# VH-VL binders against q9gzu0: the designs that were tried, part 48

Target 1, 229 residues: q9gzu0
Amino acid sequence: MGDPNSRKKQALNRLRAQLRKKKESLADQFDFKMYIAFVFKEKKKKSALFEVSEVIPVMTNNYEENILKGVRDSSYSLESSLELLQKDVVQLHAPRYQSMRRDVIGCTQEMDFILWPRNDIEKIVCLLFSRWKESDEPFRPVQAKFEFHHGDYEKQFLHVLSRKDKTGIVVNNPNQSVFLFIDRQHLQTPKNKATIFKLCSICLYLPQEQLTHWAVGTIEDHLRPYMPE
Short names: E, the ipSAE of ESMFold2; O, the ipSAE of OpenDDE; V2, 0.75 times the mean of E and O plus 0.25 times the DockQ between their complexes.

## First folded at step 23 (VH-VL)

Design e6 (framework fv_lutikizumab; at its last look DockQ between E and O 0.59; V2 from the best seeds 0.00; counts 0 for: pae E 3.9 > 2)
Fold by ESMFold2, look of step 23:
Structure e6 (fold): chain C 229 residues (1-229), chain A 124 residues (1-124), chain B 107 residues (1-107)
Amino acid sequence: as target 1 above (229 residues)
Amino acid sequence: EVQLVESGGGVVQPGRSLRLSCSASGFTFSDYHMSWVRQAPGKGLEWVAYITRSGYYIYYPKSVKGRFTISRDNSKNTLFLQMDSLRPEDTGVYFCARSYWDETGTRGYYFDYWGQGTPVTVSS
Amino acid sequence: DIQMTQSPSSLSASVGDRVTITCRASQSISSYLNWYQQTPGKAPKLLIYAASSLQSGVPSRFSGSGSGTDYTFTISSLQPEDIATYYCQQSYSYPWTFGQGTKLQIT
């Protein structure tokens, strides 16, 4: 007879240790579904809602390598670096997504979706669901917030315009849970030449242990605020 | 006034089938999730089936999965429970319940309105 | 499956008494816990949802509290019409499960 919370933590720690010995991430043990909503500033407009065709978990040691580089280059304190190394982080990459609305027709591959210069979007919301791989259990919402407000990414786009950096721009929201991979290009129109920023893909960052910290509700329930009325 | 009225209960032999109906009124039926909950004689409550407002998501406990089928007809404001391969332990009163989901998503699900139930007896 | 255990299974109290019923979950349910009242011969009635939120039309003498695995239901001043069986129910994880019930009697 043991404490239920202690047994769950022990099981998760044991699984984590086994996966490290096999060089396999915890995220590889899950199925995912992800949705992307572009929420418009005008309250009457329905969100532009997209379903991610395949969620690709990318296990990377970039935090470890970046932390070690920061310590060597005196960018981080040793104490802060040790705290960061204790985090087990997963990137969940959404390279392709398809429109769930006829007025925003997408394809299975990456869409031609312009984020700037436009002024009608309030925020980008990502909805992430998971379950154990091969389980017959329903998908459950991961208890994490994935929002990227217009003002936050516009500031970063404007900063890029003041520099002469090339394409391949990556921007992130303040809490570093949503990363947008942006293509900067010049568009020749009949009347002028304009610079635009197109969204290529989205990546979500979260601790791997968060994949078992579920909220309640179905996909249908969580999508309803973004669906056509 | 929200009203839920169950029907279709009765006495049946083990291995047979029954179909329960629940007629809903006083609210927009197609906006609400629905459930069936049962109660054996002198015993507690057991959730039996759940269906979302669209009918797309359906859940059962293991005790009835594969034997019971929940469905709904939103055009007729009616919820159904098809009970196949009935066993004596399925005996009880079956309640139709409205399963509320707060649009903010912060309060979870709860059964905010119940019917009066329809009795089901499975015996030889 | 999440097991819900109510304590006590039955109790007797006098009109005006403060009554407390405890519900323990076998794992954390993050306050997705509801309380229902069932008077003899009637359907259950929702009293409290989300651990502590009072359903509309329910008298303020009913309250709920708790988090994690431990939840409490309280009647601040027992009334004669409160004779019933009380059930807790979790809606965190399928299958949704009820406690075994607490039968409340008046001395």
Scores: ipSAE 0.357, ipTM 0.716, lowest interface PAE 3.9, mean pLDDT 81
Fold by OpenDDE, look of step 23:
Structure e6 (fold): chain C 229 residues (1-229), chain A 124 residues (1-124), chain B 107 residues (1-107)
Amino acid sequence: as target 1 above (229 residues)
Amino acid sequence: EVQLVESGGGVVQPGRSLRLSCSASGFTFSDYHMSWVRQAPGKGLEWVAYITRSGYYIYYPKSVKGRFTISRDNSKNTLFLQMDSLRPEDTGVYFCARSYWDETGTRGYYFDYWGQGTPVTVSS
Amino acid sequence: DIQMTQSPSSLSASVGDRVTITCRASQSISSYLNWYQQTPGKAPKLLIYAASSLQSGVPSRFSGSGSGTDYTFTISSLQPEDIATYYCQQSYSYPWTFGQGTKLQIT
């Protein structure tokens, strides 16, 4: 009897083939959990941790067009883009996120998060967990790095500030793994007009082959570095 | 010094229940995950239950799932194992074990400290 | 479930000998392997974690190596106090599983 891992791999490949024929995403066969950590530059300041209410996997034909557009706009490198274009990619949409309570795991509060103007954030970190649907297995961390550094999205914000025509904007990290959907708002203050960028939603891009690349550890263990003491 | 002391073991008939306790000292109990591991007479070790420091995540093997319940009281530095619907195959020494997790996850999980165990005998 | 197979099941060696125990996983466990020592009538003791990391306070004569599915536990110079049963344990996936154990005796 073949290695259980080999059997699983074979089964996965068969499933992938079937799903492609049906124009379905392999990701539809998984349950996902996602968390968003806003890591602050001040080391003594604990991260702001949010839980995504629902993760929606989507396979899109528009992926190539988006990448090419990004390259044209000089938002990310051609080399990284070419690499991604050669891979089957799953989009993991996080349309809503809620602040996690510090005192109780699983308790959340609805909050909007302002990304700009502020300079206290070092980076955004997304933690993705998954398991096979209808499995009794625990959620496992997906071995993919989803980080978006402040400097990278700020540059993009500043660029958009000069454009008056867009209320909603999308920014992405250099490796095109994290996409932030941003709402631009104009606030009238007594002194001046101020522009703020509010995070509306997040989309992660994951190569399909990495859906079964898991690390060890519970959700709690992986969240701990970002949780307040 | 880290100490784990199990109690609650005994002789019970099949189908009965038993509650084990593990008293922890010498460390901040609430900072560590905990597990139960059992050993049948003359046999090897078998993982029985795992609980995170918060108590939010709990895992069991299929052999005891639905029958055993691990819990903890961090205020009392105590770990519990409620065993229901006991079977003869549940007979053995039950160890309380501290389960370590490093922040990076690179080391995985391991049981760095063990109690001396409490014996459980299920027989008609 | 991941099965852990230890070899040999029993071993007899002389004081000062090099002792080697192997553990094979039914699938890759990415070095998430621990080694325990259990002396008769006592609780298990952690010796090695993460395949090759020596637990604090454990003598340097104990070591571990390996990757993927194959792992090795070694005692460089067997001592009388090393009479025990040794177990490997994987923590890669649930359920966590142990090898069947290797009983080590001194001739």
Scores: ipSAE 0.682, ipTM 0.870, lowest interface PAE 0.9, mean pLDDT 87
ESMFold2 (binder alone), look of step 23: mean pLDDT 92; pTM 0.944

